VH-VL binders against Large ribosomal subunit protein uL10m (mRpL10). Designs and how they scored, part 151

Target 1, 224 residues: Large ribosomal subunit protein uL10m (mRpL10), of Drosophila melanogaster (Fruit fly) (q9vpl3)
Amino acid sequence: RGKINIQRPKAPHYERARVVAVTQPKYPELPKAKSCFKTRAERTQQQQENPYNEIIAREVRNWLDHSRLVAFFHLSSITADDIFRVRVQLHKQNLHLKSYGSKIIEQAVKNTRYEAIVPLFHSNHCIVFSPDPEKTAALLRIVRRVPQMVLLGGIVEETMLSRNQLVAYAQMPGLHAVQAQLVQTLSQAPGHLIQQLQAHQNSFVQVLDVHAKNQMNEETPKST
Below, E stands for the ipSAE of ESMFold2; O stands for the ipSAE of OpenDDE; V2 stands for 0.75 times the mean of E and O plus 0.25 times the DockQ between their complexes.

## First folded at step 10 (VH-VL)

Design gb171 (from gb169 with light chain N55D; framework fv_anetumab)
Fold by ESMFold2-Fast, scan of step 10:
Structure gb171 (fold): chain C 224 residues (1-224), chain A 119 residues (1-119), chain B 111 residues (1-111)
Amino acid sequence: as target 1 above (224 residues)
Amino acid sequence: QVELVQSGAEVKKPGESLKISCKGSGYSFTDYWIGWVRQAPGKGLEWMGQIYPGDSDTRYSPSFQGQVTISADKSISTAYLQWSSLKASDTAMYYCATSFYYWGEFDYWGQGTLVTVSS
Amino acid sequence: DIALTQPASVSGSPGQSITISCTGTSSDVGGYNYVSWYQQHPGKAPKLMIYDVSDRPSGVSNRFSGSKSGNTASLTISGLQAEDEADYYCSSYTSYSDPYVFGGGTKLTVL
């Protein structure tokens, strides 16, 4: 045992211990085992963050830093076989489909110019990255055939664009000067994009909800 | 605008090798899959396989794997279908067709290459 | 012989409507909205008429329409014309290893 009392020792006990200490020779000792225990305690007391989240957040920042095209999607339920097929087709066009948790996205973009995108990831989502902005047209062509993926908006050449602005960019010829001017024209009001992207997201959800409800109502038997 | 032009008709004997071609124009050759579709005389369509010219990734139907080789040369926008040793049962019309998607539809078709294998 | 099931032939008179069926399984026609229809005239290459069950390429007449119910896709031709006389093939996506399966084909005869 050797549990220490919470209260201080009484005077008689302290005085007896002192008398014994005075009458016996005492040598300085530095037990290496005790130093080892202190080293282990120090390791135990070290603050540890979950390293997994920070590593993945750095991966997300790396994708953002090295991608000239980033597209954000709402993702409905999809099978492993279907998402694999979509990933392969996207990869052929140098388009990289990634999915990250909302907390990791928030951690990745904290204190960056992209912090405003966090609200887009409160529901199921995925992101497509590419170093080649000329692949925007190919991206939109591919996702048109994937009803589980709904385009919310994106980033082209470090500029945030709404869904409609990305569609406009995709329709432009592959001349760099013309495309750069289009991006500048479409992006004149920074900070307005998130509100537009949220409105599009909410409108799409409303359309799907209304369609589902109308479909169910139409399925009920008509008696008269 | 988009056009697939195939090589001319071939008459061969069993055991001979053959390579037919399909040249694409008017589109981005490296962004589309090129498939080969066989049609035996008076019969229906059979998918043989396809290639993505951008990285030469090639997929074959289980029925045709090992029987033919599909290849492409992106410098001249041409895909190929090749036999090492022809059989009489290879007598058919061969179409090349292009698709943006690995799955789905063939948007544009070549005019076809008739291959006749007889003694 | 595991191709999608189509009737061997169908016939109609000018001005009528006809429907061609294409029946598969839950792993192809029933599992995906990637059904296409092709028209083939004698001696000619196939022409894409319908893709993604019901979409038409530019230049294809509005008389051609597509639909799907469960494991069966259908091609409907309204206002039938003599030039519609051809063979019609359906196709569907099945799997990554075998992405295209064709139907056996249907010969449409117009009087």
Scores: ipSAE 0.614, ipTM 0.810, lowest interface PAE 1.5, mean pLDDT 81

Design gb172 (from gb169 with heavy chain Y52F; framework fv_anetumab)
Fold by ESMFold2-Fast, scan of step 10:
Structure gb172 (fold): chain C 224 residues (1-224), chain A 119 residues (1-119), chain B 111 residues (1-111)
Amino acid sequence: as target 1 above (224 residues)
Amino acid sequence: QVELVQSGAEVKKPGESLKISCKGSGYSFTDYWIGWVRQAPGKGLEWMGQIFPGDSDTRYSPSFQGQVTISADKSISTAYLQWSSLKASDTAMYYCATSFYYWGEFDYWGQGTLVTVSS
Amino acid sequence: DIALTQPASVSGSPGQSITISCTGTSSDVGGYNYVSWYQQHPGKAPKLMIYDVSNRPSGVSNRFSGSKSGNTASLTISGLQAEDEADYYCSSYTSYSDPYVFGGGTKLTVL
């Protein structure tokens, strides 16, 4: 009988609507002559200079700069209703779920200390931002009930942390000073952060494949 | 320890207003949903709605939308369930219960408030 | 006021195992792994026994276990004891607009 509408179907996205309205590209009238056809390289260069992409990249950079907690996730197929449910629950904890194209993220972090995260976004992804690093525990509690979202790693107090380091941080419910010292200690751990983040991503893709096959097998007796 | 303490039993007449309470302690009141669950005498459990006290976001079951009002006062860690005009069919045990998730189980339950509406 | 289907009653003898079923649709029990079970003794508030289909809260006996196959979830109680005599309710997530649906309840009698 169709898709069930969510109770709050009009989640306002006016900020994006405003950005689109302001940044809609204008082009001059071009002669329709064949000699005016741009090369593929020239078109690609014009697209890179698009002010819309720069504005969104600047928005991403502002989120990174003003968030004391940033978490990166692999995102599997999820319905609009389910992601809305998750987004609302995250928002209750001052956690802001955002999705940006990989090219926009590359533009935003280019020539920054966070450039190393770019490979994480060449697959399906989303990012959670918060001004409050104490919400890391709440974040992990929420996403453990969302199998479509898999934590890859993040940034706490401007320090890049692996998944295991974020889990360790989340388990410290104590005083601000203790949490700050923990972040400092975790950031001094030897290792290859990017390799750890990539390993978590690859391991979970395999788990998802097994899960999908198990779900299919589980439903077979009912379909027949 | 996490505890939900509800107000005492009420005996009312049809048409009267009523407000019952549920006081939470031992947890972060503004980080959990508080739901209200109804149980008519000798019958099963019915979810009525829930509130997130941190921002007062309130959700109702379609069966109870417009029939009751759910509210919370985070300064005293107390949630409320209110009727403007009671009916005999409102006679039931009313439980408050807390959940971290909008879509999740109720971890902790109040002892219940018995509401009797005499015809 | 849609309810999940449970048998009205089940019975067993001390030391035996019993199973209580909870049947829904592909949009609730079949669509999500968010099935919970509650135990209620007469005159008492419900107590959470199982969440997320098969997980037990701390303090709940390992004699209680949960499972799911398609649109039907099951609560199994092994080594049945007199104090297990109670009403049992299942619940599932269904949708954002109506997130919580309960079963009709099952009265367990220990013979």
Scores: ipSAE 0.683, ipTM 0.842, lowest interface PAE 1.1, mean pLDDT 82

Design gb173 (from gb169 with heavy chain T98R; framework fv_anetumab; at its last look DockQ between E and O 0.25; V2 from the best seeds 0.00; counts 0 for: pae O 6.5 > 2)
Fold by ESMFold2, look of step 11:
Structure gb173 (fold): chain C 224 residues (1-224), chain A 119 residues (1-119), chain B 111 residues (1-111)
Amino acid sequence: as target 1 above (224 residues)
Amino acid sequence: QVELVQSGAEVKKPGESLKISCKGSGYSFTDYWIGWVRQAPGKGLEWMGQIYPGDSDTRYSPSFQGQVTISADKSISTAYLQWSSLKASDTAMYYCARSFYYWGEFDYWGQGTLVTVSS
Amino acid sequence: DIALTQPASVSGSPGQSITISCTGTSSDVGGYNYVSWYQQHPGKAPKLMIYDVSNRPSGVSNRFSGSKSGNTASLTISGLQAEDEADYYCSSYTSYSDPYVFGGGTKLTVL
């Protein structure tokens, strides 16, 4: 207590204590390993397969469902301090930097129109989510100063875009007119998104190969 | 076009309070840090601190923490620097400047506010 | 806290090239590529001349160039002109909580 510098609150009077006890959330019990005699190696594998994966996959599904902008990046070696710096700057723009294991991504997008994105997460990666597609320009402005993040492509308004298409989208004046065009595409979303992602998957792989050979790709976006 | 307009020169006595302003226009005010930079007469530039008006995240140089208060009113696109009790050593030119990155360059500067503190 | 080290003054004749140094540590100039240079004429606000060690903002003459080696950044001004006479400050990123440090400034005199 002295070392923690945390003051203990006084217990409330009976009436308030009864209300507080009823209103306190109950958390579900976390599952335990099936066998009490598992080795350390089996416990680490079991940890990888436990229900925390479903909780995290549910988080990914929620981000995908509520984000009008999703951008995928290859992530080179970067320090924890540098990642933190970038995350703070992105968060200021309502851009949310996340990284998930490929098994979690696969679980999250299973039986959805986004299944084709799973190969993008085999290597070191990060994803940026945002509810606001107008923040695409701000995203690209920030990551231009972060050579460790190499843009692969993204999803805007449920439409999969290549790297070049996403860069062009960020530069378009009259975003409202682009949204009207995307509504036409969205009416075909189930089959059209699968087809677009498969084409963009091949483009993403080729862009990654070019960037890996260069280590630092030169891009010519119009910036302001 | 981007512009930072600061309040006018101030002549004050030691112990008085002061609040100077920096109004941004021609850009999205809440998307940029506003920094305050002090320049004592004949001296160099000193970073005092900065604020992100979008969420009021505020950083202070250790040399100025507790000495000044940095704030912003995003409804009128204005940042402020204030003292509760001025000292003669606070006599200086005070600039506001903006930066898109909290670690990056100041690309636009206000014209400066001269604060003179003497009896 | 501690200012980056710059020479107090440098001078050159019109048409010459000059270099202004800015020496820090491995925790700022040496550790990051976030070095900027500012020009300040008397009575005026500073103007950004170089960012990210070597990049020029739009509208800045290509006579201004920047570089870095180890813990020392350099601003080079080629083809000196009378309007280049000013004070020059370097700056660098240092840390999340205290992100800016300025150099002490260098007065450039054009003879």
Scores: ipSAE 0.475, ipTM 0.758, lowest interface PAE 2.7, mean pLDDT 79
Fold by OpenDDE, look of step 11:
Structure gb173 (fold): chain C 224 residues (1-224), chain A 119 residues (1-119), chain B 111 residues (1-111)
Amino acid sequence: as target 1 above (224 residues)
Amino acid sequence: QVELVQSGAEVKKPGESLKISCKGSGYSFTDYWIGWVRQAPGKGLEWMGQIYPGDSDTRYSPSFQGQVTISADKSISTAYLQWSSLKASDTAMYYCARSFYYWGEFDYWGQGTLVTVSS
Amino acid sequence: DIALTQPASVSGSPGQSITISCTGTSSDVGGYNYVSWYQQHPGKAPKLMIYDVSNRPSGVSNRFSGSKSGNTASLTISGLQAEDEADYYCSSYTSYSDPYVFGGGTKLTVL
């Protein structure tokens, strides 16, 4: 009885092979991670055909006008699942991830103070909106774990910031902390000034006193 | 410094209600998830659920859904875990822990609250 | 119940390197890079040692390192010290509805 080659089992009998072939669970090919982000081409095409472009543009404008933090990102190849995960994380920090077509953005920002952002939207992109500028640090922390999101720049408190400036901003103590520090510094300044002014006056008085004493000593006739 | 301080040990009887607390300090309480983790005596860690105090979004493990209630009072930076009716099987150490992410690591932990339920 | 598989116990001598494995599935450890390791001394709360497979929090010794291959994550402790004797737990993301699964824990004994 021939050694059952466990490493290369003989092909099952034709009938068994047929049953196995039919009963092999066709695992649905994991849906090719269709990037939830429509290709630029798909987005452009959709924008041309969408009668609601004006409505969407208005939405974008509304987000821009009501956001105190806006961050622009380039998106590399990212799966729908990954986007969803990121969106959930951002949402919990009151950060709203949106993606719009370039034409919609152009329409939305035309003749506005935001027109300068148009060049940022030549590739796959997304925008993060927040009413809270203090969430900048949180945003950066989250996106660090998402290599597919590349920070391009942003708007904080109506000021356009480069990538580097935005990073620097996130590292700064909160406005309140800075204000508190400023107040503390300013409150200490008068004390220091007074001390310095008094020190100079005191030194001057001391010098004068020494001078006066020296003059008095010179006027005392050496009683020979 | 970030700190989570939990309420003291509890000894209860079956059928009694209980609410334990976890107070956060040294950070923005509303910007982090607070998770509750159970550890039965001599057993491993079990995620029970978590809450985001900023909007009170509360998530439960399927195993603990309906068994406990997680809540938070952001005004006093405190999260709560409560039972309406305790069981002997609820005897365990309960930890609260902070996470920045919904599925993120728990970077700071409370000291734990021992709950003993015995007849 | 989705559980991560850890060895019940591992042991090593001072100065040695030991590895603790955490085996899951393609739906958890194998599917995501959200693996964390926690150290727990007796009667103490867990402490985060590694997050996102291989990152160390501030204050954690560089003797602790994490890696992942396939469905198995690994915690490596180099230069084993007596203070490393503890229980170690791995955790991973699993699903949106149930974001956390823990391993059964590994007792590390320093001989």
Scores: ipSAE 0.018, ipTM 0.555, lowest interface PAE 6.5, mean pLDDT 83
Fold by ESMFold2-Fast, scan of step 10:
Structure gb173 (fold): chain C 224 residues (1-224), chain A 119 residues (1-119), chain B 111 residues (1-111)
Amino acid sequence: as target 1 above (224 residues)
Amino acid sequence: QVELVQSGAEVKKPGESLKISCKGSGYSFTDYWIGWVRQAPGKGLEWMGQIYPGDSDTRYSPSFQGQVTISADKSISTAYLQWSSLKASDTAMYYCARSFYYWGEFDYWGQGTLVTVSS
Amino acid sequence: DIALTQPASVSGSPGQSITISCTGTSSDVGGYNYVSWYQQHPGKAPKLMIYDVSNRPSGVSNRFSGSKSGNTASLTISGLQAEDEADYYCSSYTSYSDPYVFGGGTKLTVL
């Protein structure tokens, strides 16, 4: 919620009268308590789920439309304390870490220019948004020390970039015109960027699965 | 070239207030945490707390919470460590150091400020 | 707060290799790869020698190397020189509310 620097407070007596009028207890119209039937309560909960999904999907669309940097990550198992630490550090650089369910993302991007990203979100994921594409270097510097977050790719100035292209973009901070030219050059890479991002995601998941299995099989009790 | 320059040595009596400084230069002051590390005579290093000058977000070690105040003035690229009432046990060398990460290493250190508190 | 465990003293002769250990718990050294090592000469500020377990800042001799196994991190100094005589401190991330814990320090004597 944006607050303007200049705030013109209302007269104290007006605010007090308003609060009293709103909060003052009055006899309710019909407070009849009818016990909710279990099945009906369940149906009501299901009906309310869709409106919330629409609201959150709109939020996701707003983030996509107002962010000049969007980065997609595979997210491995991470504690709430650790992800909060990362979120706070990213926020210092105007980088906003968000996590949304795959269905919400699909609903948000359906019939938009972003629809092609839906397949990236079939596994555990998170997204970082920023209005400032020059923060790409800061983003990569921060996530380099978060092994649970693996970069899949991103969107810079509405141009979809693979992992390697985003890394190359990050190497040229502070030169806006050169960075814009680099994005244009990198976008000429052969093949479909969506397909390349999908391949990275699938390959990474496969590697993690093999690594996890090897770690479990080679786990040895170590004490002294 | 990155440099952190601290204020000069101080000799104080118990009960006096003190504010020491750490001025950063050669880098973007608002993009790095400034931490304060204490070293009592003949003892090891202990982290006291740190501040992010960009938004003045300040974090303290549980051991030093309420005993000192850390602040920063980003307009002059200077961080501060302050005591309202010094104790003899505050006698120590105080270092400032910068870190890019909240959880990361201190890559550049100030030269240190020796604070001696005696009656 | 619980400090990381280091030997109080280690010694070696010029040209030898020595290793300094730093032992913590699964919640600090064992749980993260955020171990740093600092060198402090008498009367001087600490200097970063190793970060993220095994990485060297530019300007630090490759005679200094770091490693970690379980809850113990190690600093190894090869080709020991007289100027390596100093105190060495390890540090690790521990928690969001108390992000830094230091070891007790190790005095290295070059005999």
Scores: ipSAE 0.720, ipTM 0.864, lowest interface PAE 1.0, mean pLDDT 82
ESMFold2 (binder alone), look of step 11: mean pLDDT 93; pTM 0.949

Design gb19 (from gb1 with heavy chain G54A; framework fv_anetumab)
Fold by ESMFold2-Fast, scan of step 10:
Structure gb19 (fold): chain C 224 residues (1-224), chain A 119 residues (1-119), chain B 111 residues (1-111)
Amino acid sequence: as target 1 above (224 residues)
Amino acid sequence: QVELVQSGAEVKKPGESLKISCKGSGYSFTDYWIGWVRQAPGKGLEWMGQIYPADSDTRYSPSFQGQVTISADKSISTAYLQWSSLKASDTAMYYCATSFYYWGEFDYWGQGTLVTVSS
Amino acid sequence: DIALTQPASVSGSPGQSITISCTGTSSDVGGYNYVSWYQQHPGKAPKLMIYDVSNRPSGVSNRFSGSKSGNTASLTISGLQAEDEADYYCSSYDSYSTPYVFGGGTKLTVL
């Protein structure tokens, strides 16, 4: 289905409503019961305290805690048929594609070691989870054939890795101990990784746009 | 070296049952889809369906749904295509082919099994 | 019935270049870059020549190239040789229920 698009209520900043409110007559006694527009802060507070969001946030935390491989993707527009095709192929390799709203992800990772990932989810996104980090090679093999999914980075054995570090990890032999040592070695500068993941997110939006245009046959090879 | 070896040619009468086979070797049999492609005499290629041997997830073309059964036995790395009751119109060459992806292309093909159905 | 349109035949002389077209709709060839091409010699199984519109598998001559414009994919064979004489089939993804739709095939004759 994709992400639920909530319409942004604009009532407090709507000029017509403001003009009506200013011209409203003043009376000494007002009606006891009346409804009023909620401020942005009040609406944001109510949304954050939604019990449903806490339930889903717990689901996200459970996935993070029980997955040794977590990969983050930018997701461009994709049909229900196409995402189903990708989900089925990923599931064959014990790879689980999930989509969650940015507010739910923020609630899930707040005050945890994963809090740094929140900026990755301000645009359209999805996450792939697996209990098996050796499936990173299979994940990349599948996703390279899905232009709508652009790898931003991930977490392997609770360690954050950039796109390039995940690609390097995938090229390692299927020896878990060797891969774990590589993860430790690649991830010894966490500050640089956060900056790289943010930069990749912004760059990949543009790369995806160019790629989509090329794939719609804007480029035709010429041969003689 | 990846190889798909199919069973030998069959000559059958209408109404008879038939099961043909495709044995894979040189690759991870359970990690690849195996598809069946039909080619009627003098005609082009038609995708019939495919199976993922690890969990026996099977998908059929709308044209062949209910007409054939695709199955696999991962213990002997063999996929099958079967008919409960053959028709003369089933006369064709049948190819098995394998792909890592559910979509896109078939990387490797079997040599084909000729099935002739006549009275 | 065939889903993708190919010319029934094309011909060329040794050393020439020829192009085979494969026309579909916006839901198959036009909607995806999952176009493949297969070569079939008489009495033999098809062989994958091109995948993902323009990629060649290992062992396929660089004389074979693929492209796509709108709803039409093309296979180009340069430096035509006698052994290129075969039937050529295109294939595209359409939907989850029809992940492979084939063209009617093109017979290439080398004169």
Scores: ipSAE 0.713, ipTM 0.856, lowest interface PAE 1.0, mean pLDDT 82

Design gb2 (from ea2 with heavy chain I50E; framework fv_anetumab)
Fold by ESMFold2-Fast, scan of step 10:
Structure gb2 (fold): chain C 224 residues (1-224), chain A 119 residues (1-119), chain B 111 residues (1-111)
Amino acid sequence: as target 1 above (224 residues)
Amino acid sequence: QVELVQSGAEVKKPGESLKISCKGSGYSFTDYWIGWVRQAPGKGLEWMGEIYPGDSDTRYSPSFQGQVTISADKSISTAYLQWSSLKASDTAMYYCATSFYYWGEFDYWGQGTLVTVSS
Amino acid sequence: DIALTQPASVSGSPGQSITISCTGTSSDVGGYNYVSWYQQHPGKAPKLMIYDVSNRPSGVSNRFSGSKSGNTASLTISGLQAEDEADYYCSSYDSYSTPYVFGGGTKLTVL
């Protein structure tokens, strides 16, 4: 544990030793007396209660609420050394790689605006959080060298984006007005969204085409 | 435009030290990995290692770990490959390369530095 | 050391098609879609021709195509031209600590 936390948003504070002590199973397991049976509901409640899970779920909600960039990945088998190196590289860019169990994620996002992400976590997964959405390009560059991490989608400025939409966002780093307009466009119905993105893409391609032709014409000016 | 310019050819004797350079321009030098690739005369390509200049984080191929040192100077956008004691087997063409447009691939290469080690 | 296996040489005539193979293991070529191909003319630095198995960088002729089946990746050059005569190297991802392993190279001769 370090004293200085320069990362924002911050994870919620709690005393892990205290939480662990509360959740520890009773070491010697003794059978219950025949005259003292708990009801099925009481047994089910006892088995489902996990104060540790609620603490971690609260941590997940805090990350989601205070991150302007959240990226979701499928994670296949990876060595401890490799994931540590990836985590260090991401941290240098203010990108925070976290892994949580699917039940904790479901518990964290239930009855919230983030509930729609639950289906993404039915397989092995990890999440990257950042307060800085301009780091999306840096994130994608780093994870390109980690084939075990496959981008599923994300949330940028409270807007849910597919893999392709997040990639499109990353292609224009530092263009604040264009990025803001893209995010606004991506929040619309898919039919209108696709048409607007294609129109925007066609305009961009046209600009590149004109620029390329101008460069070619300057190199080989035509006789007058 | 993205460009990598390497230092000139070197002729050295076994046991001598050497430091060759690779200067990046036209991009944010501290935000991209720079790799070093070796090619012995008439042989194929061998990745030696790479550096992330923003924090000087380095990765080395197992074949070159402890054989060379990779470093960078952010103030002049220059990466370095260094030997403390050269061997005749170090005779090769050395390339620096970066992944700018196509992440994870070497899409921009320096022109190469020929290092000849002979007595 | 040769990490990936390529034929030492391949030849073809102008206008023909030729294919160069690159064989690895399930932990490199077979395990990931991060296969690249580089072209190198004598005395020059390598040039990226194919990335991510089958994608072409801007400015690379559509005569160059890539594919993969199991542990073997292939580079196909159609409509061979004299300028295609060069050495071709495949590369694959291996691990985060060793992100590049190369093939031994294939010399393409255009007769």
Scores: ipSAE 0.031, ipTM 0.518, lowest interface PAE 6.4, mean pLDDT 77

